# Designs tried in a protein design chat: VHH binders against NADH dehydrogenase (ubiquinone) complex I, assembly factor 6 (Ndufaf6). Part 5

Target 1, 289 residues: NADH dehydrogenase (ubiquinone) complex I, assembly factor 6 (Ndufaf6), of Mus musculus (Mouse) (a2ail4)
Amino acid sequence: SVAAASGPGIPGSHLYCLELLRKRDYESYLCSLLFPAECQRSASALRAFNVELAQVKDSVSEKTIGLMRMQFWKKAVEDMYCDNPPHQPVAIELWKAVKKHNLTKRWLMRIIDEREKNLDDKAYRSMQELENYAENTQGSLLYLTLEVLGVKDLHADHAASHIGKAQGIVTCLRATPYHSSRRQVFLPMDVCVQHGVSQEDFLRRNQDKNVRDVVYDIASQAHLHLKHARSFHRSVPAEAFPAFLQTVSLEDYLKKIQRVDFDIFHPSLQQKNMLLPLSLYIQSWRKRY

## First folded at step 1 (VHH)

Design G01 (framework vhh_8ghr_2)
Fold by ESMFold2-Fast, scan of step 1:
Structure G01 (fold): chain B 289 residues (1-289), chain A 122 residues (1-122)
Amino acid sequence: as target 1 above (289 residues)
Amino acid sequence: EVQLVESGGGLVQPGGSLRLSCAASGFTFSSDYAIGWVRRAPGKGEELVARIYPSGGYTSYADSVKGRFTISADISKNTAYLQMNSLRVEDTAVYYCARDYTEGWDSYFDYWGQGTLVTVSS
């Protein structure tokens, strides 16, 4: 039948994705508006999918509920590649993006699997473990974003890997005051041990030099990844640049944390950048990352 | 004019110690610049061995030198130091002092010293 030739649809599924981003990931919402018009819907779907997965750890009190949500998304992705997506707004929009751009299933599954592995309330053992998490989540998301933009380039993939790692590290730093207020610390244990810093120091909002040295080392690693990605900027096709607009916020955070002498609990670090829309527009206009 | 001038290199035996100095002019360590020590061994690429943010006193080290090298800075003398202990033959390299400027999308280090040779011979 005619109905069998068409996939399921939800009225307002695109608007649902945009509202989710506006409320839960406003920076990604702004970035998606600067994509080529034909890519904006798919870019929004990818970022909405990321929000759905990222919120699981912070929004559920029981690991079992988190595992059920991850299982839902694994099945949703499997079914999408059989043209049978679940009747859920983000899944429908993601399925449309998969069909339109022939998105690589492996990257979607890698994001889900990595998020599932990290549902435990344990700190990363090392900087390498944090970078691996960042590569498998943020890196995979950027590879999919390049596919939406029609970019198949080794230099673009290399830049995406470094930018993804920088983003994951900065996200870990930005979240530290929030997690500490909930008696959790996810900062790499090897860096903390190197400076004689315990989880208790972060729970007590300690601002001593050794705590700031931990933050400095972690922030410096993010900066090195961003600098590496920029070092071969001229080899990256310009069509890839919309995928990397997030470097504006990465650089803003790294400059702010440096200016407060790596005091991760400084109130200014939790304030929204009121000039972010203008900064994103300027970067987009200048064709940079 | 910005200048970085290194001193203190030379010949040492394995297990020995050297202290490198980097005297800066044309800018002050009370600003937001970081100072790095970068080495280049014959036939090998560049390696950032140590970095300091003088105004904050923050330091970082490459794994190959961690526990053996100590970076420090004297803001009043506008001079950075690299104390190198328990030297190994593989530490043989030209050591450069460099100013790390992270803004403006330019090079990782915007000003470099001329370099000082450290030779560790058995």
Scores: ipSAE 0.000, ipTM 0.140, lowest interface PAE 18.2, mean pLDDT 84

Design G02 (framework vhh_8ghr_2)
Fold by ESMFold2-Fast, scan of step 1:
Structure G02 (fold): chain B 289 residues (1-289), chain A 122 residues (1-122)
Amino acid sequence: as target 1 above (289 residues)
Amino acid sequence: EVQLVESGGGLVQPGGSLRLSCAASGFTFSDYSYIGWVRRAPGKGEELVARISPSGGSTSYADSVKGRFTISADISKNTAYLQMNSLRVEDTAVYYCAREDSYWGEYAMDYWGQGTLVTVSS
């Protein structure tokens, strides 16, 4: 192997990223292994960066400490575009990806800024606010992933936007039982109000029709985004498809929530898909999303 | 565990009648899905023959069975039925009960068990 002109890195920084994904985002770990070999390391770096930011809210006891961690990442991104990354394993791997693929700084900053705004433990005011959060976080991450894959295409970007929104909505739904057990509810308040449902109903694990109607409306919005992304799949370059492997788990969750009549608290929704590696491999082989 | 179990199939002569039953377990009929009957004949693809809304009123039928088949549901028994009248040789198939979410326009079919065979022959 040829030594990199970038100078010495942190020994084991790549393994650190893989271990972080295996423990905290196993789906992204599996997806990264199905990328072209030359893209796998950079894809893992992007997903590890996302894990670092996503965990700030749950891993710190005070908002002030969370703000300091976000400030660290803003400075890290600024400095890596000056070839002066901090001596932190995820930052080093992200810096290598930035140099290799000429990643757009604006999208990295957009992820950090949006996560920082969301450090408060407050529900989304509307479905629109949840979708904006999803676009700025999951959408930006997918745009960067397309850059890793060498894809510069309007249709691929359009599909990424819709898939990012669907993913953000599903992530919010999937996390609801966990957050409710900790006296937090993030589901869009406007949808809850429309159905006469309060946050208290979720804290009490209410399964009445009104609560199921809220879940149905939110899940339906995710389904519509996925359907829209698929409606023009023939116009999307095949080289983009590895970025969209997450649609396998997204569709699996949407099918499961339908089968339990939108009972967000049904225990089957928290079960791991043991066939996920096979399903991802088949999806990758079939060239679809 | 979610299951749909079919029964009531058998051998009948052309012009005869059969009533198929579909017992649901592991879930209750809801406002968010339809219950449908899907058939598959040897060497042919699947055909959706009838659907019913669990809330009790809305039904639809394939053109091949309109006026001959009637779908119904008993919410209290969590059971759907397909009354098949004026049976024809071409109705010979394995009949499956399926749960479907029609609001999203997609089939979420849960075939639990072997289906039920209907043979129309003299």
Scores: ipSAE 0.000, ipTM 0.264, lowest interface PAE 11.2, mean pLDDT 84

Design G03 (framework vhh_8ghr_2)
Fold by ESMFold2-Fast, scan of step 1:
Structure G03 (fold): chain B 289 residues (1-289), chain A 122 residues (1-122)
Amino acid sequence: as target 1 above (289 residues)
Amino acid sequence: EVQLVESGGGLVQPGGSLRLSCAASGFTISDYYSIGWVRRAPGKGEELVARIYSSSGYTSYADSVKGRFTISADISKNTAYLQMNSLRVEDTAVYYCARGEYDFSEGYFDYWGQGTLVTVSS
């Protein structure tokens, strides 16, 4: 949404970003607290920007309104690179991050363009299409996060690509009960067809083995990406690791979905991990992903 | 200590059947572990053939064996099985039984059996 504020340098814009994350992306809020102190504000701004864009599809009843909100963010980013950010707290904090870290405009624009394309409410045709969406959204976000951390490294970029794909796939799985309640299914069509599963099966909350097989294949692909990213962790500079703290939550979801035999509608999948703060702290202390 | 012991391998004619057994000790297969069968043939890499999640009974198979092989578990005997039907010459390999901790990607197993040879020839 638009915030009621005037000019650049709005007092309390950082607190606004933190409160937005606490309410709408609690996992990113927790991760931001474990970033180096000098990077926390900029990391929070990037995640708040992501929340603003991610909420458009679910918060508007008409595609035209969604398109107008995407055009607002596209213009906001254009204007930020001319030192003329709009009077909106997330935009002000993002503008400060852009200036401080010389953030790559292409990555910000790629996120907006991909989110705008996704407003069409069409299911992904294939796992490849879902992975492309994940690369262009979550991947771009992680590349920007690496820039905030001052990391310029090919192996870090490759790890970010795999982690971004894993995150996008898990996000798609996690959102399935919510979207199915609104008569929408975004799970890859090729995987559904392979198992003889229709969109109607998800709308009816079907838990038959073929539906579970679809979930297994999709979750397995996310886990494979996570393992690939970890396979070359020794080549990734330690300064990059705060960007990848989200792997704790990715692994937690993948273990939880396995525990419920890939029943995507099981209520436990929508519950907060009460041990997440401790798990994130331990991973941060051990400097792993 | 954790051990997996395979049995049931041998020589069989094309189109024949074999049942491989994997006896587990040092842990209970009904816990949150997966049991997989991985094969290695001369000149080929490792292939995860079949997997069962003991807590749920959920199974998965490689495309090369789907419809011909069946993986199962007997909780009372703490043993997993691979029923191999309609065997082909290309199924010739050493078959390993392996335990996976909550990890459903291929190649991520923490304990392995000794392997049992399956030879399919006339």
Scores: ipSAE 0.000, ipTM 0.205, lowest interface PAE 15.2, mean pLDDT 84

Design G04 (framework vhh_8ghr_2)
Fold by ESMFold2-Fast, scan of step 1:
Structure G04 (fold): chain B 289 residues (1-289), chain A 123 residues (1-123)
Amino acid sequence: as target 1 above (289 residues)
Amino acid sequence: EVQLVESGGGLVQPGGSLRLSCAASGFTFSEYSAIGWVRRAPGKGEELVARIDPSGGYTSYADSVKGRFTISADISKNTAYLQMNSLRVEDTAVYYCARYSGDEWYTDAFDYWGQGTLVTVSS
């Protein structure tokens, strides 16, 4: 029968994922268009899943609601591997990607678990804690993206780890003005202490040299990870490169923060890169990251 | 009102077969509502044994019953079925038909339950 032959369906689940990315993660939307045609749908599903999880902390007023949403995703992932996905557009598309590419369940669970731990309103204690968060979220997402691309390579995995850490650090820096306006500071406490900087300095939007030195150290760590990943790019299969298109925006932010002498509150840091589509296309054409 | 009514339970010997039916009213299987069969044996917790999305034809099974039980749905009769083959003493339980609360993305819980039908597997 037709009903027995059809899988679970939400009309327009793919379009839902694309619209979610266009509105909430425009950069990932553009990157997905540069993937091989047969991988685009699955790549979009992974990034839409990331958007769903990333939005929880900022979209909920109570931690209990955030925990319920994380529990929904844990059960959704467990059920997907039993071929029993929930009737939610992103979950349906993610389930299709899991089946098509035999995605590693552990990476999906690691993302959810780490996001759940980060629902607390506490700053990272150290650069290491921030990097561990980045590895478990952004790194896991990149490992899954490599699986979508059919890449099984040690050098690609090493590049993904470094790029994931750079991305997590830059995301923390980019969000600092937003969080400070809400009386929150998530920058690594050990770096702040090293320079004699308190959370109050960021809340007051202090631009003294010691505050800029904190930003410099954190940004420099992201730059070192990106530089390290790039140092062995010739050993990374070209098939992996679509997974790393996000390095365009990563480098753009790092160049901008340098130009404003590490003033994290400079208005230019909040400006959209109007040339992003062209920059992504050029990077894709040049076969680099 | 939404109602789920089970039938088809009874006494059967090990190795036998039974077919359970779940007649639904107050909603149609054309919606995104999933139907599950949940069982509870004395001294044990609830176990989801099978689930179907009637409109999509998707099915899933607990490992304990996979290959022995088959869930199906008849859209025209608005009825779900659980075909139970190669029954074991361990399958003795009250079997409930339940509707997934598709409106609650975050709970993935059943919102309506039938009264239950007893299945006894013994000599």
Scores: ipSAE 0.000, ipTM 0.098, lowest interface PAE 22.0, mean pLDDT 83

Design G05 (framework vhh_8ghr_2)
Fold by ESMFold2-Fast, scan of step 1:
Structure G05 (fold): chain B 289 residues (1-289), chain A 124 residues (1-124)
Amino acid sequence: as target 1 above (289 residues)
Amino acid sequence: EVQLVESGGGLVQPGGSLRLSCAASGFTFSSYDYIGWVRRAPGKGEELVARISGSGGSTSYADSVKGRFTISADISKNTAYLQMNSLRVEDTAVYYCARDLEYGYFSDETFDYWGQGTLVTVSS
């Protein structure tokens, strides 16, 4: 009854978000199920919003079409803070989350702006540029997730920043075989140059030591961020821990890539973790990240 | 077999400098392990003062030595160095070179292999 008075809505908008996550971000789907019941819907809305933005680059052949889709989301966010969301299921669910949790508009806009800048088919110039991208996308998403959980804590925000950077770096590494098969390489150019490695080496799936050294340096930076986030876990309120469940898959990837001597093209890195639901449940029960 | 040999310790006056060397055998700086310098003073626990990647690219320092100590590696000689400047009485300790498995398979940071240590005395 109270929910029915919540303004514009679309029947089945929540199910649309869940279906989108099952198909495009299964890990986030599983993580959202381990949130407090009152937060699950809002958590899935944030992750569905991230999927909508992330898939723009891969689903459009022209930058102009990508820019139009980003402008749609900018206007959607502006309008939902005026209680006038567009008739789009993810936007409706995001609007409900914004109202329920007083979500910070700046973080939503930061995600859109960063994705818009990244529509060009260019490699990151440096590790710092990759980390800035990760902070502005994954970091902002985690800050919003903490707001959904009702957490306003400096240590939680600090952990979220490090975890977001680690996640963004790992996402870049994990996507490298896919992008290389489409003649694209986004790995940081400064790290490649340091080891005498060219984009062509990745396009040819070269596994010489220099190529593995590039992967090692990038993966080590993600590991360092994860380690720093964990070093002060005792200072992070337990209510924040559901936001960090994705560290399970993050650590799994980092352990796997080390086991294959940083061979980014090794088939085992693309294997589905059949134990992921159990691992997430156990981490949730232990209240750690 | 993995072996680490420290050298360069000795007696130095406050404000002085020393350079410690760690020569590695059976292990190369082209590997994915780290080399660290750990010190231990009488009555105190162990303190990790500096670390460098086996490739020589990544370094980190304890707050107590940051700005005064510099870790480096000579890949051609398979040797790591700790340049210690502006030494203080409280830097007096036995300094150990240790092979570190910071990125290990199933655990956090672990020191896999240790050298014999070299004594640094800052006095007089």
Scores: ipSAE 0.000, ipTM 0.143, lowest interface PAE 18.3, mean pLDDT 82

Design G06 (framework vhh_8ghr_2)
Fold by ESMFold2-Fast, scan of step 1:
Structure G06 (fold): chain B 289 residues (1-289), chain A 124 residues (1-124)
Amino acid sequence: as target 1 above (289 residues)
Amino acid sequence: EVQLVESGGGLVQPGGSLRLSCAASGFTFDSYYAIGWVRRAPGKGEELVARIYPSSGDTSYADSVKGRFTISADISKNTAYLQMNSLRVEDTAVYYCARSEYTDLWGEYGLDYWGQGTLVTVSS
C-alpha cells in the first residue's frame, strides 16, 4: 500500500541536474543561469534530459543496450504524463517541468525516437538528413524551452527550427576530428561526393582544397540558417531570447572555422572560448540572438 | 576529494556474521549517489552484491545474498554498512565500497569512486 503524499519526488534532484550540466554540458549550465529565475529549474531539467539521451551512445558498446535505455526513457515520459515518474532525478525534474509548463509530450518523444534511430554509427546520406536529425533533436529541445519561457509564437518556433538546424550542423562539424580519430565520419555523404571527397580523406586528415570545400558548404548551410533566424528577429517576442543563447557559441565556431580557411582539423577549433560567460551575459543583456 | 574507506573485514567461520563499514568523505549521503558493495574473488569477475540510495532508502541485492545480507546507511555519520549473516565459503572475497551517480536504473551502475577493499575470508 501507498500512504497519502504530495506526489513523487527525490530531494536534491535539481542539484543533480545542475551538476550533470556543469560536468557534461557546461554551456547549457551557463545559459540556465541567465534564464528568468522561475524558469531556471525547468530549463535545467530539459538540458539534463538531453545529456542523459546523448550519453547513451557514448556509454554503451552494444546497440541492444542502447535501445533498452531509450525504451526506459520512452516509458519514463509515458509514465510522467500519468503522474507516475520513475525515481530518477532527471526524470523527476522533467516531470515537474511537464506539470508546471504543460510541456508537449510529442517533442519529448521526438527527441528520444531520433536519438534511438541515431544509435547506428552511420554517416548522414545527405545534408537534408543531417538537418532532419537536428530539427528532431535540437529543434524539439528549443520548442520545449520556449514552452518553459511561456512563449506561444509562430515566429519564435520558426527561429528555433533554424537555430536548431544550425546547432546540429555545427555539432557535426565540431565533432569530426574526434570521430575521424575513431575511424568514423558522419559528414553528409552527398556534399562529400559533390566535391570528390571520400570518407577516407577525413580518416587521413587531408586538408586539400576539395576537403575544405566540403567543410565550407556544410558550414555555409549552418550560417544561412542562423542568418535566416536573425532576419525576422524583430517579429520574435523578447521573452523567447533566452532559448537562443546558444547562438553565441554557434557564431564563435563559424567565425573560427572561417579564420582557418575551413581546415576542420586545425588545432584552434578545439580551444574553448574563455570569454563565453561574458559573451553570454552581454547577449542576454542586449536581448538579441 | 572523494574518498571511501572500508573496514570490518576478517576471518569468520561458515554460518557466522560480519559487518562491513564504509566511511565516505568529499560528498554527502543526502545527495543523489548510490552506495554499493562489490566483491571480487580470485578467478571470478566483479559482483555487485548490494546497493542503497541513502537519500531515498531504496535498496537492492544480488540473488546470491538475498535474505542473508542487509545494506544500510547512516546519513548523520556519512557511513554505509553491509551486515552479512549466514556466511558461506563462497562469500570469500575482497569487498569494495563504491559510489555511483544516479545514471542507470538497470542495476549495473557506472561506479565512479572505489574504496581500497577489505578482505572477508569464510573458512573453518
Scores: ipSAE 0.000, ipTM 0.157, lowest interface PAE 18.8, mean pLDDT 84

Design G07 (framework vhh_8ghr_2)
Fold by ESMFold2-Fast, scan of step 1:
Structure G07 (fold): chain B 289 residues (1-289), chain A 121 residues (1-121)
Amino acid sequence: as target 1 above (289 residues)
Amino acid sequence: EVQLVESGGGLVQPGGSLRLSCAASGFTFSDSYYIGWVRRAPGKGEELVARISSSGGYTSYADSVKGRFTISADISKNTAYLQMNSLRVEDTAVYYCARWGDYESYGMDYWGQGTLVTVSS
């Protein structure tokens, strides 16, 4: 039993994390299966933690309840570093990962703080603000994932920063049809203004050329970050590559949105990639990102 | 072999009109995201003049040419056109037909040889 072996524990906490990922972050679930066996549990814990935080904004009707959930996680992280984790399955698994890999508390706190700031319903003011959000959430998550893999390398950190920004931008684009159906638009306001596009254009599912140009500019920025990360691939230790498996899904989305002429509302963008497990396996086997 | 061949350039007086054509071979327009026109004037960098989506439904233009230039595509002939009206001396440039089809660069992957447009009295 995990409880008998290590102090605080919940029977089935690992399975809880895997089920959470399978249901709410299937891509991360698949990626976790391709990590080194000794790292899989900790990688799953990190991604489950990210899911818990990411869902707060969409799962609560009141900002006050969202703030309480973020305060729970801040206290949970503080208490973990005192070996006193709360009796919650994701927190227990995260605590085990913290102990096993000596995870940096600052990165965990940065994720929570950034998610808390983003509980407001306002759009990003600029592409820079979206990139900062991506760096502080996805970037921090990737730095922690590198720590799980035992990688301490400046080139790996640099690649993780760019991949995190690309992922955050793609996540924002991918979520746009969902948020628009709920009368919310989070796409960078400066890019929209540059093309004469308003929030109402997205709420009405406008497919005019200026809306497509907004999508193109945003997608191009994600692609630029991915290309930059790949430009120094040979300087990154091979042990880091499992952390970057999600670049397969990122690239798949960027290729699909090009094929539909940057029509963010095209139905094909919401379809499951039936070849994703094979693509992830092949990328893992080839040891690249 | 992918090839883009421009035609229709020449000398024209200010206020005149020219129609540029871009004949594509080795691919169909549906294999690209956009087809467009980029120009390079003497002593200046590249300027994106106009582009049209592969579906033909969406067009975009540089502010300097809006209302004067019209981009179109004939899918059956695999040919793109740039109708240039009310030409100005500042429109003098080499005009390149370009394809946006490179997944890796997320931009232009093929260019034609260019056609010279000279607007002079």
Scores: ipSAE 0.006, ipTM 0.252, lowest interface PAE 9.8, mean pLDDT 85

Design G08 (framework vhh_8ghr_2)
Fold by ESMFold2-Fast, scan of step 1:
Structure G08 (fold): chain B 289 residues (1-289), chain A 122 residues (1-122)
Amino acid sequence: as target 1 above (289 residues)
Amino acid sequence: EVQLVESGGGLVQPGGSLRLSCAASGFTISSEYAIGWVRRAPGKGEELVARIYSSGGSTSYADSVKGRFTISADISKNTAYLQMNSLRVEDTAVYYCARYDYFGEDSALDYWGQGTLVTVSS
């Protein structure tokens, strides 16, 4: 019953973030609903920010346009720490999250910088390069998510690092059929060379043993990171567990690729898990990752 | 009851060859339950030397043995083999056969054999 509205903002900026997640990152949308009510809005803002950055590479044909979009986000982050966010719905919601939770600027900048470096069509030179990319993007996003949850814990950060690496590796594997259809292959070159596999083998959708061995080695690395994160789960505060709900989908993909004998091109790998909402709810209720 | 029994270890000269066998019982070698060979040299930690998923023939080797060792499986005998060629003094170790549950929730290597000693000496 009081007075005029005050402060900068965009009406419907929160709804914009939710709609973006429903269309472009439905899993993160579902996960956000299982966060504590007071954290849901900020969690959605972080994931919407990630969607904005992630889609740049696939949505622009010119690298210069991609670089301009990354420069927009660098300036947006700089300006929001001066309480001068741009009039853009995701930036406004991210700015509100930054203020509410004192989010670490370095993590946001690290995500943007890594996405900018990865705007070209070059494959990762090594598993180490892919893991570094995953750490700096997915890892940073999870560290920010822990800050939203009010978690300041070394074991939680350690788990987030491993889960972020597993997520980045699985994302690279999952996207391989899409990228190969566009004559691009981003799988680590050192693993491919080790098995005598060329990029052309993936472009031709080759299912020979050596191609499956490449996929096996890469999937194995993701599984080892997930296993490592789980090995000390008893030392991780339960308050951190909502940040790690994505392990449900990581494990689902790893089980599916094993069942198809590491055939990266098998159609079943593109099928949606119809039980995902239930699986996420059960994982959340059991307080595990 | 899951059991893994290794055999074939012994003394060999540098440049020689040995074939290790691992007889599995209580489970079937498959993509769900693969076999890994792990070695422990004196004064060193454990090293995963080779692994095989029988389905599709997926194999992996440590860089230290690639091109010299070959892992294989005979599904009819439910037995895995490690063919070791061009042996070096640094290959001296106790070699364990282990069940590899790649996508298991708890552990990638969940059951181990008793080990077989391989000594390479000049």
Scores: ipSAE 0.000, ipTM 0.244, lowest interface PAE 14.5, mean pLDDT 84

Design G09 (framework vhh_8ghr_2)
Fold by ESMFold2-Fast, scan of step 1:
Structure G09 (fold): chain B 289 residues (1-289), chain A 121 residues (1-121)
Amino acid sequence: as target 1 above (289 residues)
Amino acid sequence: EVQLVESGGGLVQPGGSLRLSCAASGFTFSSYWAIGWVRRAPGKGEELVARISPDSGSTSYADSVKGRFTISADISKNTAYLQMNSLRVEDTAVYYCARTRYPGYSHFDYWGQGTLVTVSS
């Protein structure tokens, strides 16, 4: 099985997780390398699990196939807590993390359940609905990451909630050009209506002021969550900070979109930050978020 | 297995008092979890009426019940309580005990079955 084949000197499930992150979630790949050595493998497993679930909606043509893939992950998680993980690289690594850190099963199940509910090709009704999705997915993922780091702290959980919401909002913004190319728009409908903007405006890559105002309002909400999380950083134990390294790329995107006057289709927003590894290393060294 | 079991619901006269209990199993109250009481009135949406973080003793209440309801927790018994005083007809609802991760997690991950509270003559 994959678990039996994954020994010292043999590429196996761990390398599969790292390659998946390098290809599909580069920021999480870099962040995982800056975790304490004993936590790196488990942190990578959690992020690889998130990638597997996040890709279902974009990778399947029919909701029924998506539901079957979510059912696979629900059963995989149930079986992991019975020490019977499926022979799948990410599931094997996640199972190892679950055993090592006594990860909370319900956080894993909540991520799956929320992703399953959002298999429909539907925009968020409101900013609150987007934030709820972000809390249940990225928030849960950060809570599990804190468990990997051995952190049980009220302020760390509070910071994780705000950072998770900021990340979910930015992920929605960042994915908008990709989804628009596939005739999909997931941006909150209430914000679009407020500015007289239709989904068709995004499909046509409209750069008019009202479209930029929609992007501004959404980006500003992410900025406020990040600012709120930072306002009490002195109350957060330093052991939690590796979980929040993603704030570097989060802030980078928010600064870039501001510089292009909230033109969500500007080519510069698709450019990789060549200094990201250095910025993450410096933030890790300074123990802040 | 995480389980929440409510008890104490019933029929009470306006101005009366009632105490609801929520017995928890499968987790400990001292472990950064918060307990909330959520009600659903006939034909209305859900309302979070009270929340407690048992370890810190921190509490919060909806404006509609502030000063009338008191939430408490007994860590040794792993049980949360909702003391309801000066009950009004509009307090009639099914009351659910629910667990959430404190303080940042806004959604409840486990719910009890609910207990009916009827305030009427």
Scores: ipSAE 0.000, ipTM 0.099, lowest interface PAE 22.0, mean pLDDT 83

